# Designs tried in a protein design chat: miniprotein binders against a7ua95r516to809. Part 223

Target 1, 294 residues: a7ua95r516to809
Amino acid sequence: ASLSLLSISDLVPDLQFIFFWMSNAIEILYFIQQKSPAYMQTIELMDDKAGSKESLLSATISANEEAMTILEEVIMYTFQQCVYYITKTLYVVLPGLLDCNPFGTEPSSEQCRRAAGVCVCAVCVMPEAVRRVVSVFQTTSDLLQQYQVHSEIQSQMFAYLFFFTNVSLFNQLIDKGPARGWFQRSRVLQIQASVKILLDWAKGAGHNHLAQKFFAKFCSTVTILASPPQQLSQMSWKALCAEHPSLKPVQLHRILTQYQLMAELGPLPIWQPSSEDEAYIYRTVDLLESFENH

## First folded at step 19 (miniprotein)

Design zs15
Fold by ESMFold2-Fast, scan of step 19:
Structure zs15 (fold): chain B 294 residues (1-294), chain A 83 residues (1-83)
Amino acid sequence: as target 1 above (294 residues)
Amino acid sequence: DPKEKVEAMLRAAERLLEEARKALEEGDFERAIEEAEQAISKIMRAMYEAEEHGTDPEVDLKLYEIQEKAEQILERAEEELKK
């Protein structure tokens, strides 16, 4: 609970220490992997008819295997600790992304230009709630860069952070959305704009493919809810399932039900589950996403 | 006034979309990205304003179609720039 009150900036000194140890463990592991074969070859080429060579070789193999296992455990532990503290901070700031209004302030006249009789306006200011989320990702990126953490580990870190963000946002929208009014189309359009800012940050940071992969469920949900009735009413259940394969039948059914309610559509059987999916549309145990990686 | 604002935004977004398409066809991928991003931003704001103040469903559908086309141009321009 006390950690939930800390900003990402307050955690930087502790995270720096953990990243330092993780980076060092990775470097030591890499050193052993590079140098061990050459050392083992040196032992094997030794002239030793007394049998001490075999004892040294056996002992070296055992020691290297034990050291490698310990280093892999340290890397995994430090990675999990970083993820724990970063996601704790994300969990506190993510609800703000569902409540903020990116359209609350009109662009200044300085952001609007005229060329050939056309007014062009650009958005430069990020809402504070979105900035808090981006700050967590940017600080993570800065720390990975500062400690020169291998690109594979960096990708795994952002894969998990995007996975966590997607699950958190989706679960909050589905579970709390009706009570919070988040399914009203004006609110959905605000959420869509906020998510776009977050995804644009990920693209700029070189993580576009990870963001597209791990945000698929939440993006599908927001896309459906933001759709005009004229567009969505032309889609069959099977067409929606094909376009949004990340959504389970119960999830798609819940989303469409909320859409129909909020859009005040007439009693029209527009979206009928396929006979194959009918058994699954009421499986409430499958409604919310798990934080466990499947 | 709000309806006039939304219609003005729709016309501006249509112009930006056409400029983005033209830039894409001319091989100016950086400009295509810039114009498409501006079109998307203006359309998102226009859709929000239209929803808040009420609008013709035909206008709402047209805003959606422009957003979809702008996103397609953006994706294609970004893929070409990666090459």
Scores: ipSAE 0.654, ipTM 0.884, lowest interface PAE 1.2, mean pLDDT 81
Fold by OpenDDE base, second read of step 19:
Structure zs15 (fold): chain B 294 residues (1-294), chain A 83 residues (1-83)
Amino acid sequence: as target 1 above (294 residues)
Amino acid sequence: DPKEKVEAMLRAAERLLEEARKALEEGDFERAIEEAEQAISKIMRAMYEAEEHGTDPEVDLKLYEIQEKAEQILERAEEELKK
């Protein structure tokens, strides 16, 4: 099936099924963990008639351990399946975020206009490209809440989704940015504003800390590129490394090199890497982020 | 005039920044956040309009300085609300 046709709405029935089983498995696991000690204590208090107590205790322990192991596997499997489907939808919609102009008069989403007039809610005033990304996250949040999934699992899921989003956006910007003109300051300002809308949504959804943590690399990249040449040309390599610790030396060097080309700046000695970092700026293998590092 | 529009946005953002600063000093951290976020949003739009219409580099620098100050107020206010 063409990935281009897959919307989060099309996956909702499958996701509902997976979330249902994930939530139930978590609840059963929690029940076993809480009740197991009480059952063992009850067996220990029974009269030891002919060694039946030890055999019953051993059988109960073994059965509980087996059940817990199976439930943990079910939880892990269902979690992975959710992430797999959700990240596929993100992969489709994320490129649109980099081409989005949030300052343009894009017509507000037709869906909210149809119900009761001009909805001025934050989601309804979002550019379509941003709204599509937010819709994936919002649908995920709604499903997690609907099935009362444990808060820790919700946090882990959003952590991974933000991580995936950051890696995807960062890699696209670094790899395709020069060719797409995304390093042009006007385009960078559009990207910055689009990402701000996404971060504002994450803040409103209670995920501010996770969003700040996992988007740090992309945000740092956009912040540097959005800086006026007069300001950025006064910042040393060491200062930029200190302000943007999420960027590897090779990444920072690439960003500054592309900025220099875009801004038609001559060589800036102040941006020269330190002697310590000089060996690292040539590690092109570290330029793009890996999806496996989570 | 696009230049006059950018200058008007700059003045509006400066007012919002001052209100955010005042709110922070008064310990009204929620208001400080709101005003700072509004300032940032105004500045980001002003910077875009300035870039598209080729405004004075001095105006661009002023916009950046206001953004930086607004972000600092925002960060400080958010840190105080976590205590």
Scores: ipSAE 0.750, ipTM 0.923, lowest interface PAE 0.6, mean pLDDT 90

Design zs16
Fold by ESMFold2-Fast, scan of step 19:
Structure zs16 (fold): chain B 294 residues (1-294), chain A 83 residues (1-83)
Amino acid sequence: as target 1 above (294 residues)
Amino acid sequence: DPKEKVEAMLRAAERLLEEARKALEEGDFERAIEEAEQAIWKIMRAMSEAEEHGTDPEVDLKLYEIQEKAEQILERAEEELKK
């Protein structure tokens, strides 16, 4: 058994069943919510035969509340199962995004267009590692559309998938980056291009707002690391904090320290943290983000 | 020559940026987006090429400035289309 052989296409049959049941549960819940008030009103208009009307009302309220609770549980569990399988697949393919080179060969407009749909990269070829990640997002989108899952649940799904992707990429870059050479500017520029392919896909799929919100930390990180030394060395600690509010002071300090090492820069007084931020950095050692969505 | 290649990419990106700015001013927001996206990708490739083969700091800074301007045009054009 090899994790490198895991493909989103291998999960499609199982995901189809889960999406089918989730969609059906949502539609039944919607039906009960829409029809229940009218039915209750109809009962209210009936003649009361020695408490028969009140018994029917009580039974209907109880039955509807029980049915809605069961349906909400089914929706929650099927949603969690979809997220589990999809993120398990993402976990396997995401590290490849940090090691690929989108600028290695001349772009094929047909290749980029077909893979991304409405998002076409003009001067890069979508690397296989990036195609695997996009394929997971596209397959998820296709299944949500095929089973006509309501847009709010679609948004919640992609919010979590983008959150998971952001945390995974950020944590891997911070934790493994020094050993893997990922903080070298040549590698960061490749990572930035790969991330842009993902963000362009999200924009084309109608999820631009979610992508901007949930990728903010990783995007800030690669933006800083990709900056020319001449430009970045002119930015103060205060200015960097203002432009990159998603980064905690301890995270920004670590990123700048790695940048200094890779660019062979000496100490820069303008990158000195404020007294408050310096105290926070001194007492805080946890750099990595949690996968728990608060 | 890698230096000549980067300089050619810089000139191409400058032309794309000017076309994007012109399209934005003319109210052709779809064209502004298209030209700005092409400029951004061309700049990213140029920066990668420059970093791999050595760079004049002035050229690297110029590529960064063009990327920022292209992103600003892209954002404004996208905002106008939403209206």
Scores: ipSAE 0.728, ipTM 0.913, lowest interface PAE 0.9, mean pLDDT 83
Fold by OpenDDE base, second read of step 19:
Structure zs16 (fold): chain B 294 residues (1-294), chain A 83 residues (1-83)
Amino acid sequence: as target 1 above (294 residues)
Amino acid sequence: DPKEKVEAMLRAAERLLEEARKALEEGDFERAIEEAEQAIWKIMRAMSEAEEHGTDPEVDLKLYEIQEKAEQILERAEEELKK
């Protein structure tokens, strides 16, 4: 009940506070790292009054190391808190992406309808379910830019969020897909189109490489499911493994089995796993992706 | 025996399906979803083993029937949670 009411907009004030401290801690850390060598040199150039120089140097080194350690802990903690809050909002909106029909009547966003008639901006032409997911990522991007967070930390944040999104969507598709009819040809094409909109956004936001890397498993699954039966039935197990290296043998086998059932295909010997992969196909513990492997 | 394993999985899925149905009738829609999902997972595993080792056509038909019934329970339970 309470999680369904959590919007990214409701978390913005708390996220702003966390991003402020994260950004400040990063700036202070870089300042210490850049200035410490100059301070050490200045102390070394001071007149050696009876043992005071060595003591001052040692004390300054120790104080800088302690300060840097504390700042690294603050950065790590604030990063984890941001990820925690943002992933909670993603968890709420991601299921809607799989049920989305992007070919339906494009609801223009209420905000763009009021201001200027037909807004043709990329966000306003997005299906509502896709727009909700994109809004989480866009808000995150805007906050990271507003607080001038270091580019490496921004990349790490998006890497994790794309990882989380891929794991969530993949697990839902594999687990609930048959029951929800998401393996049906028409539904697969809708999912493929919705994911394409998200990937196009990520490309426009400058995160194309990260998106391609971290969505590879989900995209491979959707690509297989979207393949015509005539084409997919001609591909061997070995060829499919080579084309979709992001999929574990157990995952590929599961996808092919469900595809076969959905397409009313008889058993296909060409999809039989190799003797080498046979032992891995039975590892059902590896079927779903874990959130801990990042 | 691979066939005995598939049959054991089929019986396990039937039990999960019945628990899902009972939960749906009791208005415990969250439990109905969980049990239905578990039934579907068990069926999908049984189908995978059936394809690899060969099963009787009657077993294959039962696997499909249980899957369809579990999907129907899942859909109904999810619709009730949206209300």
Scores: ipSAE 0.000, ipTM 0.178, lowest interface PAE 17.5, mean pLDDT 84

Design zs17
Fold by OpenDDE base, second read of step 19:
Structure zs17 (fold): chain B 294 residues (1-294), chain A 83 residues (1-83)
Amino acid sequence: as target 1 above (294 residues)
Amino acid sequence: DPKEKVEAMLRAAERLLEEARKALEEGDFERAIEEAEQAIWKISRASYEAEEHGTDPEVDLKLYEIQEKAEQILERAEEELKK
């Protein structure tokens, strides 16, 4: 099936199956962990009939360890499968976020934006490209809640999905941005607003801290690019490094170089990397983010 | 006139910023967040309109200054709600 046709809605039946097993495995694992000590104590309190107690205790320990190991494998496997399917849908919809113009539609009700952050209510005309991304996250949230998946696993899921989203958006912006005109200030302002809508959703969903943490690189990049030339030209390399610690020197240098070209600025000595960073700005291998470093 | 529209949006953002500041001073952190977020959105839209229509660089600087102030209020209000 062409990747272009996969909606999150098409994956819901498969995801439901996986979430069901993941939730059950977590519950059984928790049950074993909570009850195993009591079972062992009960065996220890039994009358020692001719070495049968030690044998029973050993067998019970071994059986519990084996069961826990299998359950952990099931949890890991099901988690990985969920992430695989969800990230596949994100991969398809995320490019649309960079081309989105959130300013083209007059927000119908300023009121709905006030009350709930990004009110995904029918009244809040969320741009379609942003809505598609939010729908993936919302569907994931709904499924996790429906199957009562443990809160820690929910947090890990969203952490990874936000990480993946940030890496994908950042890499696309850095790699394709110049050719797509995404470094033009008007386009950057559109991107910034679109991402803000996504972050507002994450805030409303209770994931504000995770979103802020994992979107830091993309947000920093967009913030720099959205800055007026008059303001950014007054900021030193050292100041920019301090304000945007999530960016590697090579990344910051690339952003500033592309900004300079776009804004038709002459060479700015104030943006020259420090002697300490000068060796790092040429590490092109560190320019794009890796999906494996999570 | 696009310029008049941007100026009107700028004035609206300044009012929202002042309301956010007042709410922060009054200890109404939820309202401060709400007003600050609205200011930031208004400024973002004004900045986009300004850029598309080639408005005065002085307007861009003013928009940026208001955005920074709104973000500072937002950050402070969010920090106070976590205590």
Scores: ipSAE 0.701, ipTM 0.902, lowest interface PAE 0.7, mean pLDDT 89
Fold by ESMFold2-Fast, scan of step 19:
Structure zs17 (fold): chain B 294 residues (1-294), chain A 83 residues (1-83)
Amino acid sequence: as target 1 above (294 residues)
Amino acid sequence: DPKEKVEAMLRAAERLLEEARKALEEGDFERAIEEAEQAIWKISRASYEAEEHGTDPEVDLKLYEIQEKAEQILERAEEELKK
C-alpha cells in the first residue's frame, strides 16, 4: 500500500489486535507477580515425600521466571509494533503541519474560549492538516483507554510519539525550510500557531509534561524564528543558549544564520558563539563532512 | 486598513491580559488560564496580520511583549491549579 494514502483509520484493526495482546500480556504478568509468592509458600509447606519438594520448588521458580521473561518480551514487541505503525502514519501527515494556515478564518469573540485543554477559537479554525495529526494522537489515546492499558505504559508511548514528532518536524524545517520558504516570518508564525494547537491538545489529554519535555527543541526553534529582529538582536549568544538549552550550539548557530539571511541583517557580533561552542561547531561540521564523503 | 485592524486586535489582547491578571490575583485560576489563552491567540493572529501587511517595529515588539506576559500568567495559574 502507498504510504501517501495511509491514514490512521486504515491501521485501527491492526492496532486493536496488537493492543489487545499487549493488554493481555500485561494482565497475565501482573497476575503471576501477585500470585507467585503465595504459591511458593504453599509448596514449601508440603510433605517432603522422597525428596521431591525441593525439585518442585526449583521447577516452579524456573517456570515462573521463564513465563515472566516471555511476557515481558511480548509486551515490548507489541509496544514497539504499535509505535512503529503510529509513527509511520505520523510521518505521512506531519509535513502538512508545516504547510497550513490556521489564520485563514477569523472566529467571533464568543468562540474564543478554552475547552478540554484546547483553545476553542483554535479548534474552530483548525486546518485539515493539523486535524489529521491530532486524529492520530486522539486515536492512540482512545485505543489505550479502550484496552485499559496502564498509565505508565500510556506515558511511555506518548513520550516516544512526541519524541518522533519533534525530531521529524525539526529535521523537515531545517533541511527543507529554506527552499520551501518556511523561514519567512509570516510562515513561521503560521507554524507556531499550528504547533500550539497540537500542544493544547496534548495538555487537554493529560500529557502536558511530556509535550513540554519532548517538543522543547522544535518549540525553541520556532520561538527564535518568530522573534522580531529588534528583540533577538538585544540578546547575547550566552543568553540565547541559556533560554534554549534543548538546542545544541551548532543547531542554534545554524538557526540564527538562516534567520539573519532571511531578515536581511548584516553581521552581528552579538550572536557569536563562545570559544568552546565555536570549537564544538567546527568539530561537528568536520564530522558531518567526513560522513558525507564516506 | 490593516494598521487599524492590528491596533484593534492589540487593544482587545491588552483587555484580555488585564482580565487574566485580575483573575490570577483573585485566585480564579481557571478563568486566568482561559483569558490568557485568548490573549495569546489574539496576539498570534495580530502578529501574523502585522507581518503580512508590514508594520512598525515598535508595534511588533509590543505584540511580542504582551504575548510573553500572557504566557507568564498562564504558567503561574497552571502551577497553582496543580496543587
Scores: ipSAE 0.046, ipTM 0.526, lowest interface PAE 7.0, mean pLDDT 76

Design zs18
Fold by OpenDDE base, second read of step 19:
Structure zs18 (fold): chain B 294 residues (1-294), chain A 83 residues (1-83)
Amino acid sequence: as target 1 above (294 residues)
Amino acid sequence: DPKEKVEAMLRAAERLLEEARKALEEGDFERAIEEAEQAIWKIMRAMYEAEEHGTDPEVDSKLSEIQEKAEQILERAEEELKK
C-alpha cells in the first residue's frame, strides 16, 4: 500500500483496538501484582492438611508468574504495534514540515493576543504542514487518554515518537538540506518557526521536558544555521561544542562547513576542531542518527 | 518600505522584551513567559523579513541579541514556575 495515502485518521480503528488490549493487559497485570501477595498469605494461613498447602501455594505462584509473563508480552507487543503505525504516519508527514513557510499567512492580527507573526492559539491558523504533524501527536494523546493508558506508558510512547521525529528531521536536514536549499537562512528561519509551533503544542500538552530533551539535536542544528554570520563567525569550535552538547563533532563540523558554503564565508580558523575532536570529525558513520539507539 | 517594517518590528520586540523583564522582576512569571514568547515570535518574523529583503547586518545583529535576551527571560521565568 502506498505510504503516501495513509493518514492517522485511517489508522484510528486499528489503533483503538490495540490501545484497548494494551490498557486492559496493564490493568490485569497491575491487579495480579497487587493481589498476589494477599492470595499467598491466605494460603499460608490455611491448615496444612496432608501437604495440600504447599502444592496449592506452588501452583498459585506458578500460575501468577505465567500470567504476568504473558501480560507483559501482550503489553510490549501492543506498544510496538502502536509505535509502528504511528511512526509510519509521521514518516509521511514530517518532510512537509521542512518545506513549510509559517510566515506566508498573515495571522489575523486582531484576534490573536500574540501580536507576533506566528501563533498556535485557537484563533491562529496553524500551517497545514505543521497541523498534519500535530494531528498525529494529538490523535495519539486522545487515544491514550480515551483508553486510560497508564501514565508511564504514555510518557514512553511520546518519548519514542519525539525521538523518532528528531532523528527523521535531523537526518533529512543533514542529508537533503544542501540540495533542497534548507541551509539558506530564510528557509532555516521557516523551519525554526515550524518546529517552535510543534514544541509549543508539546508544551501545552504537558510534554515540554520530553520535547526539549528529544528535539535537542534538531533544535541545536537549526539554531546554529539561523544565527547571523556576524555572530556565528565569532564563536569558537569549543564554544559551539559547549552550547550544543547534543551534536557530535562530526555533525557540528558538517553543519559549519555547509554554513560556510551557504554564507560564502572563507575558511574560519576559529571553527577549526580541537586536536581532540579532529579524529572524530571524519567519522561519517556517526553523521546521521540511528533509529536503533533508543 | 520593507526596511521600515523590520525596524518597526524590532522596536515592538524591544518593548515586549522590556515588559517581559519588568514582569520577571515583579515576580509575575506567567506574564514574563507570555511577553518573552511574543518577543521571540516577533523577532523571528522580523529576521525572516529582513533576510527576504536584504536588510542591514546591524539590524540582524540587534534582532539576534534581543532574541537571546528574550530566551534567557523565558528560561528564568519557566524555572521559577517549577519551584
Scores: ipSAE 0.767, ipTM 0.928, lowest interface PAE 0.6, mean pLDDT 89
Fold by ESMFold2-Fast, scan of step 19:
Structure zs18 (fold): chain B 294 residues (1-294), chain A 83 residues (1-83)
Amino acid sequence: as target 1 above (294 residues)
Amino acid sequence: DPKEKVEAMLRAAERLLEEARKALEEGDFERAIEEAEQAIWKIMRAMYEAEEHGTDPEVDSKLSEIQEKAEQILERAEEELKK
């Protein structure tokens, strides 16, 4: 299947085709796993006075192993292809999440209805940029449900999509944030609200555990940056490291430096590394996260 | 008056937090989640308004405290509902 870099709605027909084949391969693999023992037992019960039983058993075992290997490869390939094109779409729409304002207008009664499956009724309107991201997740969920993909595979897909989203948002904020003004507290509060809309969607979709796990780094980042100065200034470097274990020392240092500048907490550094060894990390290339899984 | 608006939102969030706590104690976990979620969203907007217009640090601290309490109620209600 050939997919273009389009909006998620434009990719649905092609994605349906790939999901169809993935689902079929999973079902065939499951059938072989369930039926193979019974078939092998049938062969074992055969009368083998001519000496053909061992040959038939060996051939059947080899054929089943070969078929299962091929099916596993098909499942992996189709899974990776789906993830690849879905994440390509996410990459295009995610930066908009850092530039939108959920607090721009107060929600009307009409806007208190569900938007792309998410209810944003309290005090904000779902920005179009956030709606585009939610639509990618919702369309993925709809396709997984339409083709009755097993919950474990569904969890693996959302684990990767959340991982990708977290890395993309974190890298954009750290790399482009200073030039874009994203470290201003008012902008951080807007970003926090936009992220909460995504997390609320994930919770409604049954993926709260995955969202908590895979968004940890970006959530820690916006939590720190949104913190009141009175609260944050009372925490030591060691305490912040303990509260935010997902952040590397160089990442936490960058975040706190930006916070200190924006909050105008004074000329002296409030937060100091616990170890001189950690000072070397501040000069390393470990600031940004990798998109590659090991 | 921006200060009065933030204070009104703080009072609304406090009411929602109390309703969420009451629902949690009564075993109405769905209502506890609903009220806690509304409290968190009110607090987030109040923090944004306070930051935009500049306000009393005591109010900012109270908003943070209510957010923490609402998140704790939300977590407890969700764990109970999971059972």
Scores: ipSAE 0.649, ipTM 0.879, lowest interface PAE 1.1, mean pLDDT 80

Design zs19
Fold by ESMFold2-Fast, scan of step 19:
Structure zs19 (fold): chain B 294 residues (1-294), chain A 83 residues (1-83)
Amino acid sequence: as target 1 above (294 residues)
Amino acid sequence: DPKEKVEAMLRAAERLLEEARKALEEGDFERAIEEAEQAISKISRAMSEAEEHGTDPEVDSKLSEIQEKAEQILERAEEELKK
């Protein structure tokens, strides 16, 4: 479907406009913050023979507070618009990442390409599905750099995008995984390799700590599913919870149950939940992650 | 001592988080929201104190973890109330 093939390139003109206004609002806010103390000092040094100095100071403080509030609202609005359009594009392309194979994909006999004057038809390349996700992140990074958006806001933007990506991938895997065979070890290894490409991109872009933080849940999930049966069966429930603190008890239990089915492991008593966690094991409302940040 | 103050705030936030979790279990979503918001507020203050007076990575990790759990409780309780 055409919606499944939506490209970030289609949104670049609109995003450029929004980033332009966001950048301008940020610059004005910083200007006010930097100049306000100097202006206040100027007022304080004035000889107020008319008795209006205090009124002017109060009016200036009120005007500055009002202006800063409006600018913060504009920044938040434009930030949310960018996030909305970028995450809308991510939502369409992310499921493809779970279905692609980065290891053994070969070009067809008619899809040979040349690099350095040689045919590379037999060499595995980045899957198109992974390239689309990376392109969304790269385009976002390029726009933030082009408009010289402050590093703190850039970090916040990628925090949201990584959070969204993690939630989307986790929910897709947990909800759709059994029917699509995504819990089979060979598929999990392919998914892990695809996610590694995203994490490597993030590291190169200077966002390694954000990626480690916000991909923790999905990374824990694929790490468990990719673990050898002998290694995993020797770990207690408490040990697994300690190694995977990002997973809720119900989520960890669901993952281990799927692992048991795929790996022909014995009963789950080896991974019996703690008494405190038992109450949450059957709470389906806690199984899938929310996309809301409040 | 600023470090003792941060540790006290961390303990208070942990208590509020536990109370919020218990309120969710009991189906008292309004109380769960209130307790979770208080926990988030305590954590924000603790993080500010930690940044001002020096940061212990273990404490920072615990503060972030509690904040995440409190935000999850808050969100779920809000969704239940919308029903």
Scores: ipSAE 0.000, ipTM 0.061, lowest interface PAE 28.4, mean pLDDT 75
Fold by OpenDDE base, second read of step 19:
Structure zs19 (fold): chain B 294 residues (1-294), chain A 83 residues (1-83)
Amino acid sequence: as target 1 above (294 residues)
Amino acid sequence: DPKEKVEAMLRAAERLLEEARKALEEGDFERAIEEAEQAISKISRAMSEAEEHGTDPEVDSKLSEIQEKAEQILERAEEELKK
């Protein structure tokens, strides 16, 4: 099937299988960790018949260590597979978020239309492009809850997915934004509204802190671009660096340079990098975010 | 290092672009043209070095962006000089 046709719904059966094994492996690992001390104590209390106790203890320790190692490998492998499949679906739907007009009257979701006429639920009033992204995250949340995956693993999963989403959206905006007109104020306001809907969903799902942390770079970029020229032109390089600490100097410089072009502003001396930052603003290798650093 | 050389040329082109833009704002259209042409020349040379040695796609994107900006300044300055 072409990657363009891959929906999260099509992957649900495979994801269910992986989440099932991940959850089971976590439960078994937890069981071994909790029961191992009691089991060792029981062996220690047994009558020492001719050295059989020491051999049994050693064999039990070795078997538990081996089992725990295998279970950890299964958990890591299943986690990586889930991330792989979910990120593939995100990769397909995320570009639509940047082109979305959230102020348009888009029709309610087909699912809600079938059930009760005009549904006014938060998901049904979402633009289609935003709803597609939210559907990936919601399906992931539903699966994690269905299989009662440990809360720490759930947090790690969402941390990675938000990281991936931020990197993808940021890189697309920086790379393609000028050519696509995404730096135009009207388009920036649309992007800002679309991201706000996504962040509001994440807040409602209990992931507000993670979303704020991992979307910081993209949100900072959009905030700068959404700023009126009169306001932004009064902010110094140092002030902008302090207000947007998630942006590297090279990234901030790129955003400001593109903003300047779009707004037909002349060079603003106030936006000139400090002598300390001047060495870093030309590190183009740091301009786009990497997917590997997580 | 060829990569370091391309980055140094990129930095030099960015400075020239900024001077070209300043000149355009000051109404010094002749200086704006001169600085913009120098920026374009430096970028063209950087792009040639990048093609020969392989550079990061980010560097290529930045080179292309500076070129486009310098061309826009050049075009605007030339239009103003014709008035």
Scores: ipSAE 0.000, ipTM 0.146, lowest interface PAE 19.2, mean pLDDT 86

